# VH-VL binders against a0flq6r38to208, part 10

Target 1, 171 residues: a0flq6r38to208
Amino acid sequence: EARQFEDQHLIFSAPTSAGKSIVAELLSWKVASTGRKVLFVLPYISVAREKLHQIQRCWRRDDISVCGFIGPQASNPNEWLGAVCTIEKAASLTNRALSEDWFEEIGMIVVDEMHMVFDSSRGAHIEHMLSKVLLWNQSALEKVRIIGMSATIPELYRIGKWLDGAKVFEA
Key: E = the ipSAE of ESMFold2; O = the ipSAE of OpenDDE; V2 = 0.75 times the mean of E and O plus 0.25 times the DockQ between their complexes.

## First folded at step 4 (VH-VL)

Design b08 (framework fv_imvotamab_arm2; at its last look DockQ between E and O 0.15; V2 from the best seeds 0.00; counts 0 for: pae O 9.1 > 2, placed apart)
Fold by ESMFold2-Fast, scan of step 4:
Structure b08 (fold): chain C 171 residues (1-171), chain A 119 residues (1-119), chain B 112 residues (1-112)
Amino acid sequence: as target 1 above (171 residues)
Amino acid sequence: EVQLVQSGAEVKKPGESLKISCKGSGYSFTSYWIGWVRQMPGKGLEWMGIIYPGDSDTRYSPSFQGQVTISADKSITTAYLQWSSLKASDTAMYYCARVEWFDSAFDYWGQGTLVTVSS
Amino acid sequence: DIVMTQTPLSSPVTLGQPASISCRSSQSLVHSDGNTYLSWLQQRPGQPPRLLIYKISNRFSGVPDRFSGSGAGTDFTLKISRVEAEDVGVYYCMQATQFPYTFGGGTKVEIK
């Protein structure tokens, strides 16, 4: 039961609060510290680049390698535990993980601006990526945890239900 | 089998527009970058630019910024290199190549498209 | 831009003898992620380039083990232990550490 709650997907919602990011970063650091990969998914290159530098600074003390899948340069996947990605590149990376048989190494996916799942073009990439995670979790002993950060919108609880009853926290 | 197949040779006059293609097969087209490389007759290789077909993220060499447009249509797994107005100095062999993201290596190459621009 | 300088410009080699090609970069090719994105390409007459080596010393699929890469920082070497007739062509080093990606001027390997 305790473990059941530990594996629960979470959604944090606040209109403008940066505090939701700190909680997700702490949870992701704990996952990376156990040797499992964490993906951070963000909608825009500039925001992703800022997040990359922030996470690299925070995790440097623990010698945890964090790479950016934002532009053409990317590190060897076997050496990194944290990856900061734009939406489409994150979807590509998870597809690659499935085809190359290392999806099991992923412990957590943190999706910033989760409400973008309703965007007609970019939202499809988020939806397909997370649908693959949910399908994987149906039979996996070690689940991939989904952490969403979102603006406060009426549809938030519907997203929570879609993500296997994710716990929703609203500020 | 990974393959990149480029469009056929082109003979053009200065001022004409041109769009050449590079069709990928045998791999996940949206999971790899496509780079374009120019080779002028009897000369070496020059990197022109690179595109990620999944989101159209495109980077150009400063020498080619504004000279060409790189694009991709993921529904038909095809990348494009385009000129709005050709110059005689554009006469060259043009190669597309798949770029392995983690290694930044140009691992598979198209056969090349020869573009000749003369009056 | 990072300038890549290759030496020699031309390497006439007797069949079965070794060949060595040098590549020097105007600044370090070590990326902030710790990797060095230096590749070696082979272009046979009338053919497109072919990847031989990536990240200094890793042989690409199907590349014979007579080809080896080495080096660090700004100084890199491609060696062919025993040159065969099919090795005739132009060899290029390439860096992908920094935009714009740049190529060396090429080294022509030919049989004397």
Scores: ipSAE 0.402, ipTM 0.789, lowest interface PAE 2.8, mean pLDDT 88
Fold by ESMFold2, look of step 6:
Structure b08 (fold): chain C 171 residues (1-171), chain A 119 residues (1-119), chain B 112 residues (1-112)
Amino acid sequence: as target 1 above (171 residues)
Amino acid sequence: EVQLVQSGAEVKKPGESLKISCKGSGYSFTSYWIGWVRQMPGKGLEWMGIIYPGDSDTRYSPSFQGQVTISADKSITTAYLQWSSLKASDTAMYYCARVEWFDSAFDYWGQGTLVTVSS
Amino acid sequence: DIVMTQTPLSSPVTLGQPASISCRSSQSLVHSDGNTYLSWLQQRPGQPPRLLIYKISNRFSGVPDRFSGSGAGTDFTLKISRVEAEDVGVYYCMQATQFPYTFGGGTKVEIK
């Protein structure tokens, strides 16, 4: 029962990102504190770099390592619990986690600008990645929780249904 | 199983353009960076740049910025190195190599492409 | 740019005897994550380079255990405990701790 509540996917929609970021940060910190990995997925290198530095500063106070997957230099997965990735690099990282048998270590994937799943050029990467998470969760003992942060759009509830009935919080 | 196969030797004159290729197989092409390395006749190795074929993220050594173009076509699992106008000083062996992202190691290398530029 | 300096430039070795190659960087190769991304490559005559050692001391798959790497900070060593005929070639150190990636000048190992 408590496990079911912790596995429920969430989507936050608000005109500003401040409240969304705080909630996602707190939830992701709780997951990392249990020793499970958190992946942060952002659409652009510049915003991903800013997010990386922000999370690194915050989580270093609690001795939790965070790595960037936004350029050519990256740490081995056994050395970090947090990862900040651009969309295509996040897709690659999760594929490697599956093929190299460490996908079970992932506790949460936080997708910023989740409405980009509808983007004609890049949305497929998000869709395919999250579909693999949903499939993994059907039989896994250690499930992956999805947290989405999105612009307010008409299709928001459809995303929620697709993510196994994710709770949608609109402001 | 991992293989990088490069295009054949080239003999060119100064001022001509050239595009050489590096085809990867036996691994997920879009999950690894690919680097280009130059070796002048009788000299050591020089890093030229790298590309991530998954999103075309490309980084150049300052020494080669503006001198060459690195690109990739992920649909045919091929990376490219090209010159718009060759110089005699471009005569060298050119290697492509796969870069293991996690350990930043050049783990698999192509056989090399000899480029000769002379009148 | 981090300058990588190798010594010796040439290392003639009697078959079955050890060889030792040094590599010195112009600044520390310790990355902010605590790792040191120092690799050793081998280039046999007429062949492309191949990876021997990564992260100072880890042997790449298929590399014989007669090859070992050591060092820290700015000073690194590749050792071949017992040189075989197939070990003839040029050896390079390479750093990937900091962009741009840079190589040492090479050390030629040859049989006396």
Scores: ipSAE 0.434, ipTM 0.809, lowest interface PAE 3.3, mean pLDDT 89
Fold by OpenDDE, look of step 6:
Structure b08 (fold): chain C 171 residues (1-171), chain A 119 residues (1-119), chain B 112 residues (1-112)
Amino acid sequence: as target 1 above (171 residues)
Amino acid sequence: EVQLVQSGAEVKKPGESLKISCKGSGYSFTSYWIGWVRQMPGKGLEWMGIIYPGDSDTRYSPSFQGQVTISADKSITTAYLQWSSLKASDTAMYYCARVEWFDSAFDYWGQGTLVTVSS
Amino acid sequence: DIVMTQTPLSSPVTLGQPASISCRSSQSLVHSDGNTYLSWLQQRPGQPPRLLIYKISNRFSGVPDRFSGSGAGTDFTLKISRVEAEDVGVYYCMQATQFPYTFGGGTKVEIK
């Protein structure tokens, strides 16, 4: 039961992003500290770079390597535990993880502005990527936990249901 | 050794289509962005756009948006720049370059492809 | 778009003497992540551009130590401590802090 709770997907919804981000980052740090990889998925390059800087600064003291998949560089999967990605890069990275057989190393995927799944063409990418994660989780011994950060929207419950009954926290 | 090798010089007429190539080698092609830069005769460098071959994420300069198409074929580690209808004003040297991570630096460059468009 | 302005347009220099090139941006190149994505490129006659400096002051691999970059915010400088014959060419600054990336107009370094 405890393990089930630990593997449960979460959606944080609040008018402001500060509280959501802190919780997500703490949970992510916990996962990274165990040696599993964490993907941060951001909607825009500028936001991704900010997140990268923030996470790197925070995790540096624990010698947890964080890389960015915002621009041109690809890194060896063995060289990082945290990856900050744009939506497209996250999709690419997860595909690579599947093809290169290291998807099991991923412990958590944090998706910012998850509500974009409804309103953006890029939302389709999020949907496809996370659907693969959900599919993976059906047969995986160690599941990938999804953390979604979202604005408060009426359709939030739909995201929860889609993510295998994710726990929804609304502030 | 990281290398970008571009296709040969092109001589075209206005209205013709063209697709030039940039082949990367010596590194993980799908893990680095490829950028295209135009240099008109005797002029400076102009950023056209970049593409991530891993997923074909493409970003264009507003000046070149809709004017050219940037694409990539990761199976042969090649990026492309193409025109549907060339103009005389498209006469220039075109460079491809690899974009380094975080630094956003164009660290390795192709030798350039000279495109001449004249009637 | 961020406009990059280089000065001077041309820099004639005596061999062995220093050279200095300025690059000014129309707005701060400090990204929200705290980095400044300013690069310097060298283009020798008949050759493709070559990366010299990235993030203001970091020399790229293989770049001689006579090249140095400095600056902050909107004002940047490339210095050549002692110009050699092989340094003849056009130098460009480039910002990659925001899209679209933009180049300076270039500075031609030539030997007197």
Scores: ipSAE 0.006, ipTM 0.594, lowest interface PAE 9.1, mean pLDDT 91
ESMFold2 (binder alone), look of step 6: mean pLDDT 94; pTM 0.959

Design b09 (framework fv_imvotamab_arm2)
Fold by ESMFold2-Fast, scan of step 4:
Structure b09 (fold): chain C 171 residues (1-171), chain A 119 residues (1-119), chain B 112 residues (1-112)
Amino acid sequence: as target 1 above (171 residues)
Amino acid sequence: EVQLVQSGAEVKKPGESLKISCKGSGYSFTSYWIGWVRQMPGKGLEWMGIIYPGDSDTRYSPSFQGQVTISADKSITTAYLQWSSLKASDTAMYYCARVEWLDSAFDYWGQGTLVTVSS
Amino acid sequence: DIVMTQTPLSSPVTLGQPASISCRSSQSLVHSDGNTYLSWLQQRPGQPPRLLIYKISNRFSGVPDRFSGSGAGTDFTLKISRVEAEDVGVYYCMQATQFPYTFGGGTKVEIK
């Protein structure tokens, strides 16, 4: 269990299978239970919809509100603690948080398929979003934690270095 | 100043193709949805569909699915509504509107494009 | 589809008097997130629609205080406390709780 690393950015390396996401799910639940916002970032609408229903099911018993930013049906940012987003929509929501002064309410961003950061078109959104998080963390006492889930690729060490020496776990 | 400027009025014959535009300015074009709304002469408002220019995620009203195509070109901050083959029943005023996502509010509207389809 | 019904179809009002417009939905507009995505739009003659109110009761920027929204579930009201000449037009409610988004049929406010 990676709870001993709850102050560090983490990257979990495994096949696309959801099996290794259990640690990210437990860590994100802990953050949301303290009243801080958690964003889940996924590359495709179908995968994001599945994750939305999964997190809603898991967090329902604790009465924690989870909303999807996958299509045009969205919630007021002050009335949710969990947000499941596609990449571009997550970037937009993060920019809104900065403009509307609620970025400090975000405790964690979980990025599925983190290796997509190397994609030329969509990767730029992940890169810009996470760069803003890293910049925010330089001055913030309550930092935003980044959790990445990725396919096993040689470039994971570069992502780890970029995320302030994130701890990398390989399956 | 947030502004949506639509293309000018069109007069077409049945069977012709048409593409009308909606150019956004004064805001981050890729951070808001753009919706299209039809108003037939003397009638009320009908929602046609909506697009997120950042990733081209597009949703249609069932009544308009397959009848029109909504698209966007973020390099020129412009959204489009297009028909492959116009019908006389497409005669209407067409509005684009910016949709504020978190409130699901159509907050700024274009001036409208009047499309007349007659033989 | 959620059907939105507005009453009255037409509302002749004397200047300075109040006006009230009702909107009723065929199903509850409460989203699973707890919010109600009900908006009110104003369309003046020859002009595009203009947002007045969103999420039942929140006034959009620049909208005068004389406009107010209220309601819950399936029953919603737009009130104009003191009708002015520039308030002439057609008013629409719309819901964005469920696809497809749907509009009410409109209520024409006219000065007597």
Scores: ipSAE 0.006, ipTM 0.594, lowest interface PAE 8.9, mean pLDDT 86

Design b10 (framework fv_imvotamab_arm2)
Fold by ESMFold2-Fast, scan of step 4:
Structure b10 (fold): chain C 171 residues (1-171), chain A 119 residues (1-119), chain B 112 residues (1-112)
Amino acid sequence: as target 1 above (171 residues)
Amino acid sequence: EVQLVQSGAEVKKPGESLKISCKGSGYSFTSYWIGWVRQMPGKGLEWMGIIYPGDSDTRYSPSFQGQVTISADKSITTAYLQWSSLKASDTAMYYCARVEWYGSAFDYWGQGTLVTVSS
Amino acid sequence: DIVMTQTPLSSPVTLGQPASISCRSSQSLVHSDGNTYLSWLQQRPGQPPRLLIYKISNRFSGVPDRFSGSGAGTDFTLKISRVEAEDVGVYYCMQATQFPYTFGGGTKVEIK
């Protein structure tokens, strides 16, 4: 549905990680409930595993399938609506979506610790993944929404500008 | 067309090092795990380990942990299986195979590399 | 480790007749995502293994309809409805639900 999405990307910033994810999780649930795929991108395996179990519990009542892409037994893109990924695996899954023509099924990508884009090795994966999303959105009928959660750093507004004028919320 | 091409047969003596290869083509190499499977002469299949070339995440069977090293070079779409010191008991056919994300199944297989270790 | 037990060890069959292979796991193969990662492989003499069936019953690309998989939990079956000469070989079940991945011991299908 057209009214299900706004075009604007969002960035949430706070000194601590506590509470940042609640709004993103609610928005993600709404997207998944309409049949579109949501990716959660996290920097560490332990944090991604915790997020996977949390989202699986929260979305089970609505029969929404959530899979982890944090190890070798990651499930098929066609069998899930929620994917909890580490950075490198999210980038690979996004590349696969483009090559196999199912990228349009993605409604939202939630990037935790978005300031990691400045890490030289891992940041390149985030940057390339999000650049592909921005390119896709230029011609897509239904856009992929980017939601970022980040530490409070001076470069946040630069990231917001790069993400097509994303709105930045600071606590 | 998805294809995995392995390096040729090897004849080695105990104590020698060896590195065999598995080159992938026709698919996104960094988006799939590559597994290694051993088949000793006249015996069944044994899983040795797997690697995700995108980030080099590697998992080993407990039986092979510390016995071999699995690695990959994504710039040339090639995975490797390596021994620092071969033993006669390493004589076997070695297969590489792609692991598909949703089936967690070995969907495409290399032709195999026969390794013979004898003095 | 999950132990995979295959029966029978060998299956002599007449051309055109059915063949059935059983695979039993020491633990449930249901993954936390709800899927069961049980696959069947065929190895013809002198050839590398070939995927036939994945996730219990899904036929891989190019695999003839005469092959079918079934089962749940710990008990699984591969059936060949009408055995052809090209079906001679060793068949393996495999689980990928838990590390380490493990294979059954194999079942040799031979023509009588």
Scores: ipSAE 0.005, ipTM 0.535, lowest interface PAE 13.2, mean pLDDT 84

Design b11 (framework fv_imvotamab_arm2)
Fold by ESMFold2-Fast, scan of step 4:
Structure b11 (fold): chain C 171 residues (1-171), chain A 119 residues (1-119), chain B 112 residues (1-112)
Amino acid sequence: as target 1 above (171 residues)
Amino acid sequence: EVQLVQSGAEVKKPGESLKISCKGSGYSFTSYWIGWVRQMPGKGLEWMGIIYPGDSDTRYSPSFQGQVTISADKSITTAYLQWSSLKASDTAMYYCARVEWYSSAFDYWGQGTLVTVSS
Amino acid sequence: DIVMTQTPLSSPVTLGQPASISCRSSQSLVHSDGNTYLSWLQQRPGQPPRLLIYKISNRFSGVPDRFSGSGAGTDFTLKISRVEAEDVGVYYCMQATQFPYTFGGGTKVEIK
């Protein structure tokens, strides 16, 4: 049997982020509602702050705690189910999850600007983080799902293959 | 712990067929390409080709296209390199290595399989 | 095919002294995505190759900080700041910017 849509890694590519982020938000809400942690990884502090406020507002009605990891940590990591992070903070947080034995609590990582894995010094942080996720998934009973949002780039299929055959949606 | 374990040394005659293996463990086998590299005795490294085990997409060096077949069986996390008819000039050490797509670096290597072809 | 040329062919070095290896490509190694897919490998006698450096200057896990990579475009350098006995071996650069992937001819590092 082919891998189900709900547990398959996904990549969304479109000229604007509005359309692609909504699907990721709905999928991540489903994961958080089951008690598993969701990380949102964004490239810039300003964008991450906006995303933090949006997700906090959307998930408030279900009493789901969402924290920002955009600078110095303001709260206990164990008090949240949603984390909105900049790239470097997400890499740090996932390293902590591995060293402190709570990586199993993570159900999904949503990466904005996934195409940055191919460029800039910051791309190395995304690659290292996702490589660790892929390695974790091979031994884990409950896997971490990766959702990427990307600009339209020539070889999106390369990212898809690297992410265990992720399904690519291009508008 | 990422490991690539290759099959043992082979001694063959010209014209014989051969299939050598490379078994991956400690990582998601279908998420990484596997490359094959030849090293003739006392010589440098030559890239032969790569395969993506998830869908068996293969890319060959022009020098090796038609001379060897690269394949993989994801159910047993094993990649293969095969000759239909060996030549004395195929005498070499053959390495498999995992390839990181983002860096295209050959990050983990097998121990090598020595293939000797003589009459 | 991109041709990779390494110099010197051999580098005898005194323990504790620095060593430098050059790698030149016949074409720019900058990919259309903006990255340069240049790696350095070490092969100790009787051992398989080992990755040292990827994307010009990034040190692979477990590689000592005495190894460093630099360069851009077509001209690249691997430096060993303080050569140790265990560094004896052949060093190769390789490019993965375009198919076919190609290796330099190798540089043998020996203790004199």
Scores: ipSAE 0.000, ipTM 0.480, lowest interface PAE 16.5, mean pLDDT 84

Design b12 (framework fv_imvotamab_arm2)
Fold by ESMFold2-Fast, scan of step 4:
Structure b12 (fold): chain C 171 residues (1-171), chain A 119 residues (1-119), chain B 112 residues (1-112)
Amino acid sequence: as target 1 above (171 residues)
Amino acid sequence: EVQLVQSGAEVKKPGESLKISCKGSGYSFTSYWIGWVRQMPGKGLEWMGIIYPGDSDTRYSPSFQGQVTISADKSITTAYLQWSSLKASDTAMYYCARVEWYDYAFDYWGQGTLVTVSS
Amino acid sequence: DIVMTQTPLSSPVTLGQPASISCRSSQSLVHSDGNTYLSWLQQRPGQPPRLLIYKISNRFSGVPDRFSGSGAGTDFTLKISRVEAEDVGVYYCMQATQFPYTFGGGTKVEIK
């Protein structure tokens, strides 16, 4: 009862991207501060690079390591709590976490442009990744929280239902 | 900017049904919870329950569970508080308030709806 | 249920002088997330309540800096550094750490 919002998946929606990422960034910082991993999933290399630099600047003050998994330029880190990824790299990273037994270290996955799940090519990667998270959460002692950021679309509540009744916030 | 406007005062007899409203404007209605608070004449504040309009998730105070129904219609940005059968002890001022989910703060309040139940 | 106890029941104060209101909870208000969801509300005569302070000490937008909140665990204080005529009303503390949310009994601030 006291924890009614802490373990829920959330979806933030706005006609413009201004402001909706700030809440997700704050929630992500809190998770990383507990020593659990946070993944940021973005659709384009240029946007992911800017996000990587932004989060590195913000979290450096707290000595939280943030690495990029963005095409051929992605770092190969041994220690990190934040990962900024393109869609395909995020799918690969989560598969690696499952095969190497460190998926339990992931506390949160933030998916930007969540409506991309309807893209037939790239959407399959998002769908498969999140389906694995939902399957993991069925029996996990420590669950992975999904935060989505999306354009305002009619299918938003359908996505919320698919994500175990995620709360939908429309600005 | 942010505004919660409640329906007008009601005078009812015991046993009658009643539904009062709270209309939100100036913000995304489905992004915030709406709480209901009762204030009996000359008394303090009592929390009745809250609803999340996006999916109608509702939580009640045990003291009010089964005595009232809270609902919302997001198509007209309006929350409701309803009684199937009023009692004289329901005479009170009823407030709705927007609840900011991150801080659990009741940040904006309606003007109140006075409900009087007498024979 | 968490019981919220406010003292005093009434606080007559001279204009320009400070006023302090205490709030005590029957159990710790520290949520499992580390936050303390203790708010202070002001209700002027004939008006709806108005948020003053949230999470112990954070002032809501538009609230004058003469209002300040402090405390931890089970003991909390709202202080008005220099009471003005417009500050007349009833002040309530409220906890939202666990269901059901509960209010203190209120403290009436009056000019003497």
Scores: ipSAE 0.006, ipTM 0.484, lowest interface PAE 17.2, mean pLDDT 84

Design b13 (framework fv_imvotamab_arm2)
Fold by ESMFold2-Fast, scan of step 4:
Structure b13 (fold): chain C 171 residues (1-171), chain A 119 residues (1-119), chain B 112 residues (1-112)
Amino acid sequence: as target 1 above (171 residues)
Amino acid sequence: EVQLVQSGAEVKKPGESLKISCKGSGYSFTSYWIGWVRQMPGKGLEWMGIIYPGDSDTRYSPSFQGQVTISADKSITTAYLQWSSLKASDTAMYYCARVEWYSGAFDYWGQGTLVTVSS
Amino acid sequence: DIVMTQTPLSSPVTLGQPASISCRSSQSLVHSDGNTYLSWLQQRPGQPPRLLIYKISNRFSGVPDRFSGSGAGTDFTLKISRVEAEDVGVYYCMQATQFPYTFGGGTKVEIK
C-alpha cells in the first residue's frame, strides 16, 4: 500500500488524475495529521486558489488548518499545517523556514507541474527550493519528502536522479 | 556549506598505483554528479569523467577511458580517481567538482590534488 | 567531440576598463531539452576554478554583477564591465550539452 512509499521521493507523470493524485493526497493528509507541515506548489494563482479550496474542504473534518500563500499577504508559520503556494511564494516560504529555524516542521512538499523546473524564468525557484530540501535531508533526523506531479518528458529521468533516486510512476 | 575536500599531494614513480579522494559535505552527496578534471602544469582544463554516486553511473572522456577508474562510496560521501600504473605524463593537478543537474555546471570545486610522477 | 575555441589567448587590460572574451563551439550547444549548457569558469593563480556563469547568462551565487554572459547557438561572450585587480587569472568556457564535456583553451586576463 501507500506505506511502501513512506521514505522515498516520488514522481507521478503523464496527464492523468486517476490514481496518481489519490496517492499524493493520502500521503500529504497523513503527514499533516501527524502535525508536520505540507506545502503544495502550483504554477499559477488561479490553479493555486482552486487547489487551496479543494484541500481546505478535504481536511476540514480533521481540523487541519490550510493557508494560501498566493498573494502579498503573510501568515504566522505556526498557524498552519497545509500551505498552498505559487512557485515564488513556496521558494520564499522555505527560505523563511530555514532562517527562522522551523524547516524541520516541514514533512512534505508536493510540486505540481514539476517539469516547469525547465522554465527559464520560474524554474530557478523550483530548483533552488528543492536543492535546499535535498541539502537539509542529508543531515536531518526527519526528512522532507518531495512528491512531484509532471508531464511525461524525455528528461524526467534526470529529475528522478537529481531527487536522490526518486521513484517514477509513468502512465 | 557545500565543500569538496581532496586528499593531499602525491609523489610517485612510473608503474606505481595511486588512488586519490574527494570528500563531499554540506549537501546530498547522492543527488549530484562528481566530475574529475585534469590540469597539466601550465596547461588548460581537461574533463576526465563523471560519476553519479547514487547508482555509480560513470561516464569517461574517450581520452581517459581505460587509463583511470572513477568510483564512489556513498556511505562516506567520497569519490575516487585511481590509476593501476602511473606514467610520467600523469603529472598534473587533479580537481574534483560537483555538477548540478539543472545548470549542467561544475558549481563547487575541490582544492585540487597535485600528482607528481617522476623516475 | 565538440571543440571549444576561445579568443583571445591573452587579454592585457587597464584597471577599470572592460574585458571581453569570446567562445565558439564546433556544433550547436542546444540540448534536446531546449537548454544551452554553456558555462564560464575563472581560475585565479594558484586556486581551483570557480563557476561564474551557467546556461549562457546566469550568474552563480556570490559572483559580482560586473560579470555577464551572452550568446546563442555556437557563439558566446563573457564580459567584465570594469576589471579589478582580483580578476587576474585564466577564464574558461565549458560545454556540458553532450559527452564528452569539453573546455575552451582559456583566456589569460592580465593587468597592463
Scores: ipSAE 0.007, ipTM 0.537, lowest interface PAE 11.1, mean pLDDT 85

